# VH-VL binders against DNA-directed RNA polymerase III subunit rpc9 (rpc9): the designs that were tried, part 22

Target 1, 130 residues: DNA-directed RNA polymerase III subunit rpc9 (rpc9), of Dictyostelium discoideum (Social amoeba) (q54lp2)
Amino acid sequence: MKIIKKDKEEIITNFEVLQLLKHKRRIEEQVLLNEFVNNVIRYLETTPASKQTIESVKECKKSVTKLADTSGCKILTGEMLQILNIAPSSEVEVHLVIEDCEDRIDAKEVLKEIKNSLGEEAVIRDEDNL
Below, E stands for the ipSAE of ESMFold2; O stands for the ipSAE of OpenDDE; V2 stands for 0.75 times the mean of E and O plus 0.25 times the DockQ between their complexes.

## First folded at step 17 (VH-VL; framework fv_rocatinlimab)

Design P1 (from J5 with heavy chain W105F; at its last look DockQ between E and O 0.55; V2 from the best seeds 0.41)
Fold by ESMFold2, look of step 17:
Structure P1 (fold): chain C 130 residues (1-130), chain A 123 residues (1-123), chain B 107 residues (1-107)
Amino acid sequence: as target 1 above (130 residues)
Amino acid sequence: QITLKESGPTLVKPKQTLTLTCTFSGFSLSTSGVGVGWIRQPPGKALEWLAVIYWDDDKRYSPSLKSRLTITKDTSKNQVVLTMTNMDPVDTATYYCAHRTYDFFSGYHFDYWGQGTLVTVSS
Amino acid sequence: EIVLTQSPGTLSLSPGERATLSCRASQSVEESYLAWYQQKPGQAPRLLIYGASSRATGIPDRFSGSGSGTDFTLTISRLEPEDFAVYYCQQHNSYLTFGGGTKVEIK
């Protein structure tokens, strides 16, 4: 099914969720909500989102989207979101994210752009740089 | 301020090779997310995309014209060059170059265009 | 190849009226891959809308874009004298193609 992105509706990446939750204002009286938020943060810290920065996410989307720009290749908005959330590390993983990938785009090229942008990132940039 | 200007011959003979140069300012073609494309418009007809070159030297061509087109760049001179072989009177058109840019939410688009140059192919 | 069919071919209206221009694609187009251009005689095309609904730099609020799938619309809420021109839609979901254009002319 097609995922629609509009100025009034937007699906966000795990990285964006993690950033929002880490900087969320807490109300002390909301004990159950605060514990839920903590649990979500703990989960997201185990995913690729914890190794990403605003810069690496922007570069990845820019570079991968270029592969489909003005070409015979196609990448859907939802597939791009999953690339950022999963950070595929092999051609097999790219094939899991992009439906019917063999008919649509070269998985080797996609993986190359993912590695060049999201590759070996050891630290998360501070808020002033993000 | 981004500006682009097309230059080259305005009259060519059939079967000759056309070479057009796009000279630009206000951006660098080495910047990630940037490209330059070529679009033509025959007199009184719709726009037709020809080619685009990206900052990393990746290139795209209109599939119907790919065998006749070559696009290259010289980032130090702020220039992009298009060559089209085997010109025919049907190729008579105004040729535009345009800046291609990336928006995080909406992807790639042509935001700034040159004024265009009319190329006439006649016997 | 994705064919874009624009309708009507010509739209005759008076200043102050609302213009609605249609662009229909032969296959589904993701909104991120649709744009609208304005072209006046003897001038280069001018980008109006990208990503189906985002206004380009310097484009007045009276221009708006909408739509999804195969059906996209450009709306000019109140026509001004400078808005009488030809309008093209464009997709880059598969290669890059333009529609045939809609001429908006003064009645």
Scores: ipSAE 0.582, ipTM 0.815, lowest interface PAE 1.7, mean pLDDT 86
Fold by OpenDDE, look of step 17:
Structure P1 (fold): chain C 130 residues (1-130), chain A 123 residues (1-123), chain B 107 residues (1-107)
Amino acid sequence: as target 1 above (130 residues)
Amino acid sequence: QITLKESGPTLVKPKQTLTLTCTFSGFSLSTSGVGVGWIRQPPGKALEWLAVIYWDDDKRYSPSLKSRLTITKDTSKNQVVLTMTNMDPVDTATYYCAHRTYDFFSGYHFDYWGQGTLVTVSS
Amino acid sequence: EIVLTQSPGTLSLSPGERATLSCRASQSVEESYLAWYQQKPGQAPRLLIYGASSRATGIPDRFSGSGSGTDFTLTISRLEPEDFAVYYCQQHNSYLTFGGGTKVEIK
């Protein structure tokens, strides 16, 4: 989710949205709002966001940012958001998230950072569920 | 309060190796997200990034100078050392070490700098 | 490699005036990866702005950063005597490079 604040754009992850909506659900008593919030929450709970923590998200962002920092690599804001929201579990998925990844950054290293920060359980998708 | 101070020879002969030490306080290189970098500035010229080392011993170098640069850290002494081989008069500059920190939105940046040390390369 | 071009090279102004400094990138730079530094004569650079628009700790409100893509601006709303210095923009979207600097001098 992209929030535009004056001249600055901020990224909000699905995890953050999920947490915010859960909080709102607790304080709001309106049925329509509650139903909408519940539907979005329900959806997000099916995504990697449900297995993330604020610490893991922060760590992932930090690690991936560092990986690209002061190198020839670029990580776009949108790509970072997708990394966090999708939580790639394979190099192939990293290539899907990062455009021209092979020319920009080592997908293997990116994957490693993702797994180390978000956790194996949060990243590894059951092959049986494919 | 974060402070950094550069030390080393102020005069180097051509083809010799420069060794600079950054001694810092107010932070630790064991802290996640922390780095220390080196930047130089020839007299009257712009700034040029040289290298950075992170808490996890990850090292990054300027691509043009990579072959000549080595950066190391001694966390216990709060020191970072930069070596630059095959010095040339063109390498005459003020050399700075700087604290590199992480921000959630903007990533890494140099927020604190040493006073710098002028290194002259001359015969 | 991204080249940052700063303009003007020298800006002559009087105290109290507004200063507008430009930094143009040869390629698009993420806003989060653009910073501004101030350097006074005989001193080390000081971080002013990071993330294109975020003021560093202790930086007065008269300093502001804006821009996106390839065009970034540092604005000093009202110049103070201590603001006369050289200003550098810096990016770390691709490696780490500095602009050539803009000298703000007293008219």
Scores: ipSAE 0.148, ipTM 0.755, lowest interface PAE 1.9, mean pLDDT 89
ESMFold2 (binder alone), look of step 17: mean pLDDT 90; pTM 0.921

Design P2 (from J5 with heavy chain F104Y; at its last look DockQ between E and O 0.57; V2 from the best seeds 0.46)
Fold by ESMFold2, look of step 17:
Structure P2 (fold): chain C 130 residues (1-130), chain A 123 residues (1-123), chain B 107 residues (1-107)
Amino acid sequence: as target 1 above (130 residues)
Amino acid sequence: QITLKESGPTLVKPKQTLTLTCTFSGFSLSTSGVGVGWIRQPPGKALEWLAVIYWDDDKRYSPSLKSRLTITKDTSKNQVVLTMTNMDPVDTATYYCAHRTYDYWSGYHFDYWGQGTLVTVSS
Amino acid sequence: EIVLTQSPGTLSLSPGERATLSCRASQSVEESYLAWYQQKPGQAPRLLIYGASSRATGIPDRFSGSGSGTDFTLTISRLEPEDFAVYYCQQHNSYLTFGGGTKVEIK
């Protein structure tokens, strides 16, 4: 029997959630649900997800995953999720999302692939305050 | 249709360098998310991964063999070349090249393989 | 390195029977990094399953993969004559290694 355990669950990025919610069919009678969905969309518009495209997210995941492919280290599904959700803009931010980065993968190379795929505009944050 | 074919010498002497060429069609090694790898299989034994090269010229080598291996590509000729130095009779195997591709949910995998070429190392 | 132990070494079955092939890893392997291959005598390996459970292009739905962590399974729901071959699991969670294979032969 399979009813006591879920067979497979997919975890999706903030960008994918934003795309789903923006294209979700609305049922006018569901006023509380519609307000909740609007609030989630408003929040996601303040995150890096608002600056992403289907192509940039796919290229980022493809390129970052390659860094670990057939290497002595791996990137966990949750770590990849956080890379896309946070769009790290510095090596220190990469270290915050990848556990034991120094032992597993070069944070400089990860940051390079993030900037090349998601664009430097989408990841540059600290210069706005300095 | 994706095809790959291995070519090179079938007999080498101990301590010589083996050079194998993978010639392929039906895809470009300039395409993002694409790679070509090399795998060998000694007669009657399990498969052993050797190396892979990606579209952006990034390279990976089996850690036990990396000092003996070099992988390069020529995207305009649809070719990937593997060299393996200091050959020994234990290196006698069928050598395959294979197409490596990316799936958004499941990552990289080898989906198409060449026919293989048997390389015998003997004096 | 991650060692993949396949069992049984040989599985003798008749056409129409269900085959269950086991692959155990010495360390945990993420599902995205686990694949299964079929190899017939004198032929190159053919990809069956990637991501532990996703069927490759052109693979019949009688082939299915499952499992997580250290234990993975390939199932052939009803064996056809063309399914008698050697099956290898493969991980690329750390470098890339193959299991020793399970031979499925006609009884």
Scores: ipSAE 0.639, ipTM 0.834, lowest interface PAE 1.1, mean pLDDT 86
Fold by OpenDDE, look of step 17:
Structure P2 (fold): chain C 130 residues (1-130), chain A 123 residues (1-123), chain B 107 residues (1-107)
Amino acid sequence: as target 1 above (130 residues)
Amino acid sequence: QITLKESGPTLVKPKQTLTLTCTFSGFSLSTSGVGVGWIRQPPGKALEWLAVIYWDDDKRYSPSLKSRLTITKDTSKNQVVLTMTNMDPVDTATYYCAHRTYDYWSGYHFDYWGQGTLVTVSS
Amino acid sequence: EIVLTQSPGTLSLSPGERATLSCRASQSVEESYLAWYQQKPGQAPRLLIYGASSRATGIPDRFSGSGSGTDFTLTISRLEPEDFAVYYCQQHNSYLTFGGGTKVEIK
């Protein structure tokens, strides 16, 4: 985890938050964590963050950034954060995450990169979870 | 150490096709996150991006010059080739190839450059 | 396409002085997608700053980048003789474009 320079808005993903909280929990095993922190962990474990790895997150960022790199389109920091946190599983969801997607970038290609990097299991929501 | 070197004709006639080769060392274009791009600079003028090719053979072109540009790679030879058709005196410039790398924070940028090769378009 | 306008066109200063170079974008640019390059006469550009404020490897501390949105600044806290050169800002938020450059020359 790169030290966030105070003057830079860095993307902090749910995955990173989850890992940090779990890490703290391990370190403070003898210390009772407050109920709020535990609830946050539990919640994040129900999100795509629980199925992500540092490698998959990095790969996703790299791939999606490349997709937009030196093209007419751009990916906003907030959009990237949502891509990682939500892990869109359909083009419709990509359109929800990326504003004016149809005018900016190919949603199909974005989805493809997400699936390739985060994995099908991490992206495809089981019908049972709908 | 990363190094890049441009090679090709230094004189091209109008309407001819320019072919430049970038030979590099210190990195592989098979490495994820790596790219090689071309940038040109007319004498006394600003820099202009032309094209970039990535490790996965993804190619990007300047929108204004896209129809004239082709970029290819030979990973085994550590070479990237740029072709530019229908050359005109206005295309006289120093042509650079550069290493493009990925950073978690800033995305992609050119961190290493070749020395450049001056290409003159003249009859 | 995002147009980058650099100012001033020429900056005349003496060694030891502070240099402030401006790069204005026609549209908002993500902070992470702004870079600065140095070019000396007869040489290729050299990366100075990426991500608006991150120094490239080997770049002295006297170089710093700042800014957000449409306004970005390169600062050289104390000019060294080797710092007299042309400086370009560059964005890759939408395609890839360079500014017109600022020449820092010796007064």
Scores: ipSAE 0.201, ipTM 0.783, lowest interface PAE 1.7, mean pLDDT 89
ESMFold2 (binder alone), look of step 17: mean pLDDT 90; pTM 0.918

Design P3 (from J5 with light chain Y95W; at its last look DockQ between E and O 0.59; V2 from the best seeds 0.00; counts 0 for: pae O 2.03 > 2)
Fold by OpenDDE, look of step 17:
Order: structure tokens, then C-alpha cells, then sequence
Structure P3 (fold): chain C 130 residues (1-130), chain A 123 residues (1-123), chain B 107 residues (1-107)
């Protein structure tokens, strides 16, 4: 059930984990395993992963990657993973995710791409949750 | 099958503008994630990236040559045009256009290339 | 700018032998952003490997890429006659740069 696979490393987003675990929950009958899976699912459902789709994740990665090409500095795999998992909602958060962001890429533009691809609802944290 | 072919003058005088056209088939520049770029190779030298244009008309240029380069696309004709101003003998090279594709983890890369066209800059 | 240094400049081997080509980067390059190309005389480069270790479409299994950080390797497990060519590594971690190439020639 891998949605996206790297040839030699199993790097997956929280979204992918969530999807995988939900699938596993449907097919597994072990109570203890199900409890654990359910707990992880519950947690991930509180994260941006719950508001993501495979299309939005792909679009986000594609658009951000392309943006990075403009600056001549690529986004690191780890950074991209965090972008997808955290879904930064502010420039400050982008700076936290991308190392030396100010020297590498325009955080404002990155944020814009994230919002456009993942959606405002997926990125903007409800004030009520603060 | 993806194919690309470069066309344009093979001889340019110094200080003149080079205009090259890439005509391609097997893909469309209206497809998300698709791009077409130009790369050149001086005789016996390494490859040098020049420019890329994407489906959404986003354009990228080599930093060192940005001021001299312009890339445009005509999606309806499946053509990409590169212009390079103020040509110099040092710009003598084989010029390639290439299909640029996207991979989820590896990002964008050139997977299909034209056969290239040799452009000589000489008085 | 990241500079890629390829070694050796020329590799003389016989068909059936193993070829090992090195590409060293002046700075760390993520594996995802390292590619290898094959170029035969009078032809355009052909993509062999992307993401340091992923084979492009249609590339035989005898071609493999490995490495991380600043050291990358292209391996041809068993050279075929058609494999004698110039090989270039390329990074797009910071802009796009190519190595100087390694010529694999018949011994």
C-alpha cells in the first residue's frame, strides 16, 4: 500500500502513514495491535495529514521543488518531509523548517506555494485550536 | 515516444543574437510538471545548463547567462524558443533541448534529449 | 556552486569487465539530486541514473548508482560493447552542474 516509494529508503509522509494505518486497521483482528494503530491514527488525525490528499501532497512537493529551483537551492528531503507533515502556516514556521531559509529561498513564496497546494484549511490552523 | 529536435542557424556572427527552436513530440507543455530546457556543450567540454520553461510558463535561467537568455514556448505548436544575445566565439557549442520531468523524490531532471545542433560563432 | 570531479578521466576496460566510475562533489549533495548520463560520440547525453541510484526508463540492470554526501559511484557490472562511452555525473542540489566526464574505452 505504499503510495510513494523511494528506491532504497522508506521515506513516507504522515499522510501516507495515516492512510496505511487506516487500511491496516480494517484488515487486522489483533486487539492490541488495533489499539496501538488506533492511537496513532487518532494522533495523526490532529495533524495536517488528516486534511491532505495524495494529490495535494504531490502538488505541494512539486510546486515547492520547482520554486526551489528558481533560487538555485534545492529543498532537502528532510525539509520537504517537514513541510508536508507540518504544513507551515506562517513565514516563521517556514524558517523553522527550512534551514537558513533567508539565505536560500523566499519564505513568503514557499508559504504561498504550500497554501496553494495543500489548501488554506490544511495550512491555517483554526484560531480555536490555539 | 518523446522526441525533441533543435533548429536554427548553425553560424552566428559575434554580437548577434542566436535564436534556436525546439520542436518536440510525445508530450505537451500543457501537462503539469513538464518542462523543456536548453543545455549546451562546447566541443570537448562539459555540459552547461542554460534555461528551462515549464508548463505554467515559469522560466528559469542560468545565473551567469540570465541577462542574455530568453526562453518562450508555444504550446500549440509544441515549440520552445531560446534566444541568446551578444554571441561570442566562446559560445560555440552544441545546443540541446531536453524534456524535463518531475520525480517525487528526485525533483526535476532531463530524461529525453534532442540530438543537438552545433552553433558556431565566427566572424 | 557545486563542482563535480569525476575520476578517472579515462577508464580502459574489456567487454565483460566491471567498471567503477567516481563522482566527487565539492559540497554535500543529496542523493535525490545526483544523476548520471551516458554520451556516445556524436550523440546527445542519455539519462542513466537519477536520484543517485534510480535507473531511468529502459536502462539495463547492469547500471547502478550509489553514494551519498560528496562521493558517488556509477557501476557497470559487466561491460557490453555498447557501454563504451563518456559518462557524466550531474547535480541539481544547487543549480545544475556537470562533472568533467569519464571516458570508458576499450582496452
Amino acid sequence: as target 1 above (130 residues)
Amino acid sequence: QITLKESGPTLVKPKQTLTLTCTFSGFSLSTSGVGVGWIRQPPGKALEWLAVIYWDDDKRYSPSLKSRLTITKDTSKNQVVLTMTNMDPVDTATYYCAHRTYDFWSGYHFDYWGQGTLVTVSS
Amino acid sequence: EIVLTQSPGTLSLSPGERATLSCRASQSVEESYLAWYQQKPGQAPRLLIYGASSRATGIPDRFSGSGSGTDFTLTISRLEPEDFAVYYCQQHNSWLTFGGGTKVEIK
Scores: ipSAE 0.180, ipTM 0.772, lowest interface PAE 2.0, mean pLDDT 89
Fold by ESMFold2, look of step 17:
Structure P3 (fold): chain C 130 residues (1-130), chain A 123 residues (1-123), chain B 107 residues (1-107)
Amino acid sequence: as target 1 above (130 residues)
Amino acid sequence: QITLKESGPTLVKPKQTLTLTCTFSGFSLSTSGVGVGWIRQPPGKALEWLAVIYWDDDKRYSPSLKSRLTITKDTSKNQVVLTMTNMDPVDTATYYCAHRTYDFWSGYHFDYWGQGTLVTVSS
Amino acid sequence: EIVLTQSPGTLSLSPGERATLSCRASQSVEESYLAWYQQKPGQAPRLLIYGASSRATGIPDRFSGSGSGTDFTLTISRLEPEDFAVYYCQQHNSWLTFGGGTKVEIK
């Protein structure tokens, strides 16, 4: 599995972090670091990142970004990051992620693209997720 | 190898409707992340975007021209069609169609263009 | 709408010189929504730079893009004879608009 990253980008999704940490080479003597990495992996496994794939993340970003492409709508890079990290499952959650959403983009269309790309199972909020 | 070619009338009278066809090869307009757009350039002037259509039939129009434009696609023929109503001499321009593609890091852009077709609107 | 103002209108330089072309937006534009095109007489535009700084396929290393917010720059580090053309910036942060162009001509 190829790690997703872009040179010079400083912001990465929880999915990308999870992939990097799972494929990180371990040095046995670094017990504290290894424990820290394991704890971060354990946390990320409780988030939507654990249900994502390279393909679903790519499709989600592609489809949601299209809604703003060549239109009066816009989605900021940070807002796209939060869409992938949170995987909104309702229009209310989309409004929480996209500031002033009603003036910028149709939350129903955003939610539709999230469900079509990340899948219904991946966007359903688990009561155990934070 | 992506190629696009514009076809249609080269002379149109005022008030008539212009119909342009973009015929392309080397990609499918059913592929996620793909679109085709139309851009025009009056002789000696800057480029002006007109419209784009995406793989899922979503469409965008320049707000100043939206009431005059219709864009459609026929994926089985590898064609995109632009119609522009109520033509006026100021609409005389070279009309280009262009491939719109998605890059994960940098978003959507026009990477391949047709050669363009000059449409003259003259009384 | 976002208006892109390119300067200078014409840039007269000799081969081997460095060209710096400016594109100023009337409102902030995220880098991922800015592109640069080259157009020679009688030809279709050619994509040079997308995402403000990413070179398109087949574009030589002498072309580079930079900038953020409202100020963007296309740099040609060493002009070649084939680089004398008109250059357009383009944004799609809100709708899609092109700048008026900068003509780079041989002095």
Scores: ipSAE 0.568, ipTM 0.810, lowest interface PAE 1.7, mean pLDDT 86
ESMFold2 (binder alone), look of step 17: mean pLDDT 90; pTM 0.919

Design P4 (from J5 with light chain Q27E; at its last look DockQ between E and O 0.70; V2 from the best seeds 0.00; counts 0 for: pae E 2.1 > 2)
Fold by OpenDDE, look of step 17:
Structure P4 (fold): chain C 130 residues (1-130), chain A 123 residues (1-123), chain B 107 residues (1-107)
Amino acid sequence: as target 1 above (130 residues)
Amino acid sequence: QITLKESGPTLVKPKQTLTLTCTFSGFSLSTSGVGVGWIRQPPGKALEWLAVIYWDDDKRYSPSLKSRLTITKDTSKNQVVLTMTNMDPVDTATYYCAHRTYDFWSGYHFDYWGQGTLVTVSS
Amino acid sequence: EIVLTQSPGTLSLSPGERATLSCRASESVEESYLAWYQQKPGQAPRLLIYGASSRATGIPDRFSGSGSGTDFTLTISRLEPEDFAVYYCQQHNSYLTFGGGTKVEIK
């Protein structure tokens, strides 16, 4: 398991949390994880985190960051985290994640990058799950 | 090892077009996350960003100079070309090309620079 | 565009002393989007710090970056003779802009 660490503050994605907890569960086979930890794992498995890979997360962040790089567009760290954790599947959802999106960045472009990096299956909500 | 080198005319007349070429080695503009940018510095003055081009041919320009700038790449030759139209004496500066890289937490930054080329605009 | 104001314009110090350079932004800048560069006379800029606090490859430990929001600081804990140069902060939170620079000169 590779954890992406920041020197000062550890901001981690749901994907990273899920991977960490699953790893812990594997190495502690004889130790029952407490109910809380198991519930967190179960919950995260129902989120986009369960369909993500370290590569897809990195690619998504890279591509979305580039949209804002050297442009008038902005993506805040917190917004980036939400993009990764929520994996917006529509422009509306992008607008929910990025405050004042219409004034800051093209939601359509953001959505496109998310879909291209995380994959359609990881982003698109099934009608049954709506 | 990453290296960049600027080439082009060192003297340009007013109203003429400047064409600078950045030739680089140690990396490829086909690599995801890679970019090459141009930055200039008038003598004794601060740095000013001009343009950047990315691996996917995405291009960004300084908003104040956008109308005068064109950046292109030739990946096969490891070259990036910057053109700047309607040159004026005020555009006299050392022009640098630089490698732009991506970091997961910190985004993009210029980690390697060419030595720069002084371009003088004079009649 | 975000304007970066560096202070002081010139900092006169002796080798071995601590240098503290300030970079103030006209509006809030994400830490990830703030970098510091060193430029010696007749040379190209060199990346020192990125992400406000991450040292670039090959940069000595005596260089450190800190700050958030609108206030950022580059610290040189103990000046070496080779550290006398001009230092620029740079942001890419909105487009890409540099500060005016701080010249660290020998006293």
Scores: ipSAE 0.689, ipTM 0.871, lowest interface PAE 0.8, mean pLDDT 91
Fold by ESMFold2, look of step 17:
Structure P4 (fold): chain C 130 residues (1-130), chain A 123 residues (1-123), chain B 107 residues (1-107)
Amino acid sequence: as target 1 above (130 residues)
Amino acid sequence: QITLKESGPTLVKPKQTLTLTCTFSGFSLSTSGVGVGWIRQPPGKALEWLAVIYWDDDKRYSPSLKSRLTITKDTSKNQVVLTMTNMDPVDTATYYCAHRTYDFWSGYHFDYWGQGTLVTVSS
Amino acid sequence: EIVLTQSPGTLSLSPGERATLSCRASESVEESYLAWYQQKPGQAPRLLIYGASSRATGIPDRFSGSGSGTDFTLTISRLEPEDFAVYYCQQHNSYLTFGGGTKVEIK
């Protein structure tokens, strides 16, 4: 899903979609739309997004981005989105999300920051959704 | 209001160790997303980044100078200290400290700078 | 290490003219890792643009940034007398480096 921000397209995370849908104003007469929205919410509740908060998402992005800041490493926007959507729980999963990870960034450090921000319980549970 | 000020010796002899202190106010280095960096500028030349330290004590150094640099912080005193060993006349420069902050969409950047301190290395 | 090459080295213009400053990177830089600074004589650098195109707090709207990949541009739409200074681009996509600067001279 793409969102235009400051005249630029933005891709949003599953957490952001879930929050938008949960707070969406409902028009009672829109029965089919309301049921579709309910089905999407039900699906997203099975993903890592259901265990995230505004605070944990902000901390994760902040901490993972710091690993790349001034360190000779890069993390792409799409890779950051996948980190939040998938909530990798192992170094193998980090390698699947970050292209050529062996040449770019220490997967162990990335995993550590994910666990510190999103929580070990949420990460472990969310691994089963992949 | 965020402010930073550099302090330390203005004259250093070759081979000596330089120690500079950045004293700041208006923010805490305990705050997630915050850092303090050091940048220098030789007279008439471009800016050169030296080091940065983040709130969680994570540290980064310019790769060409890493063996000579040490950055530390004292969050209770609102200070960051830069130590540079084996000074040489080519290290004569104005040294700045700067606040590093995080923006959710645009990442990290230096938004507030100290006024700088000129350090002269003379043989 | 990413080398930033700024051109021209010196730009001599009259007040009211449009100034265009170029910054070229030796390899691709994501927009969120590109910034521009202004430095007036005897002063510390001042952040103008971060994230390639976002104006810092208190920066007039005559300053704008654009570009992607290896080519980035700072534009001053209407040059004011107080805009004479040296302008530096800066990337932190791989370590942190500054360009050599473009000196804008007001006639």
Scores: ipSAE 0.466, ipTM 0.769, lowest interface PAE 2.1, mean pLDDT 86
ESMFold2 (binder alone), look of step 17: mean pLDDT 90; pTM 0.924

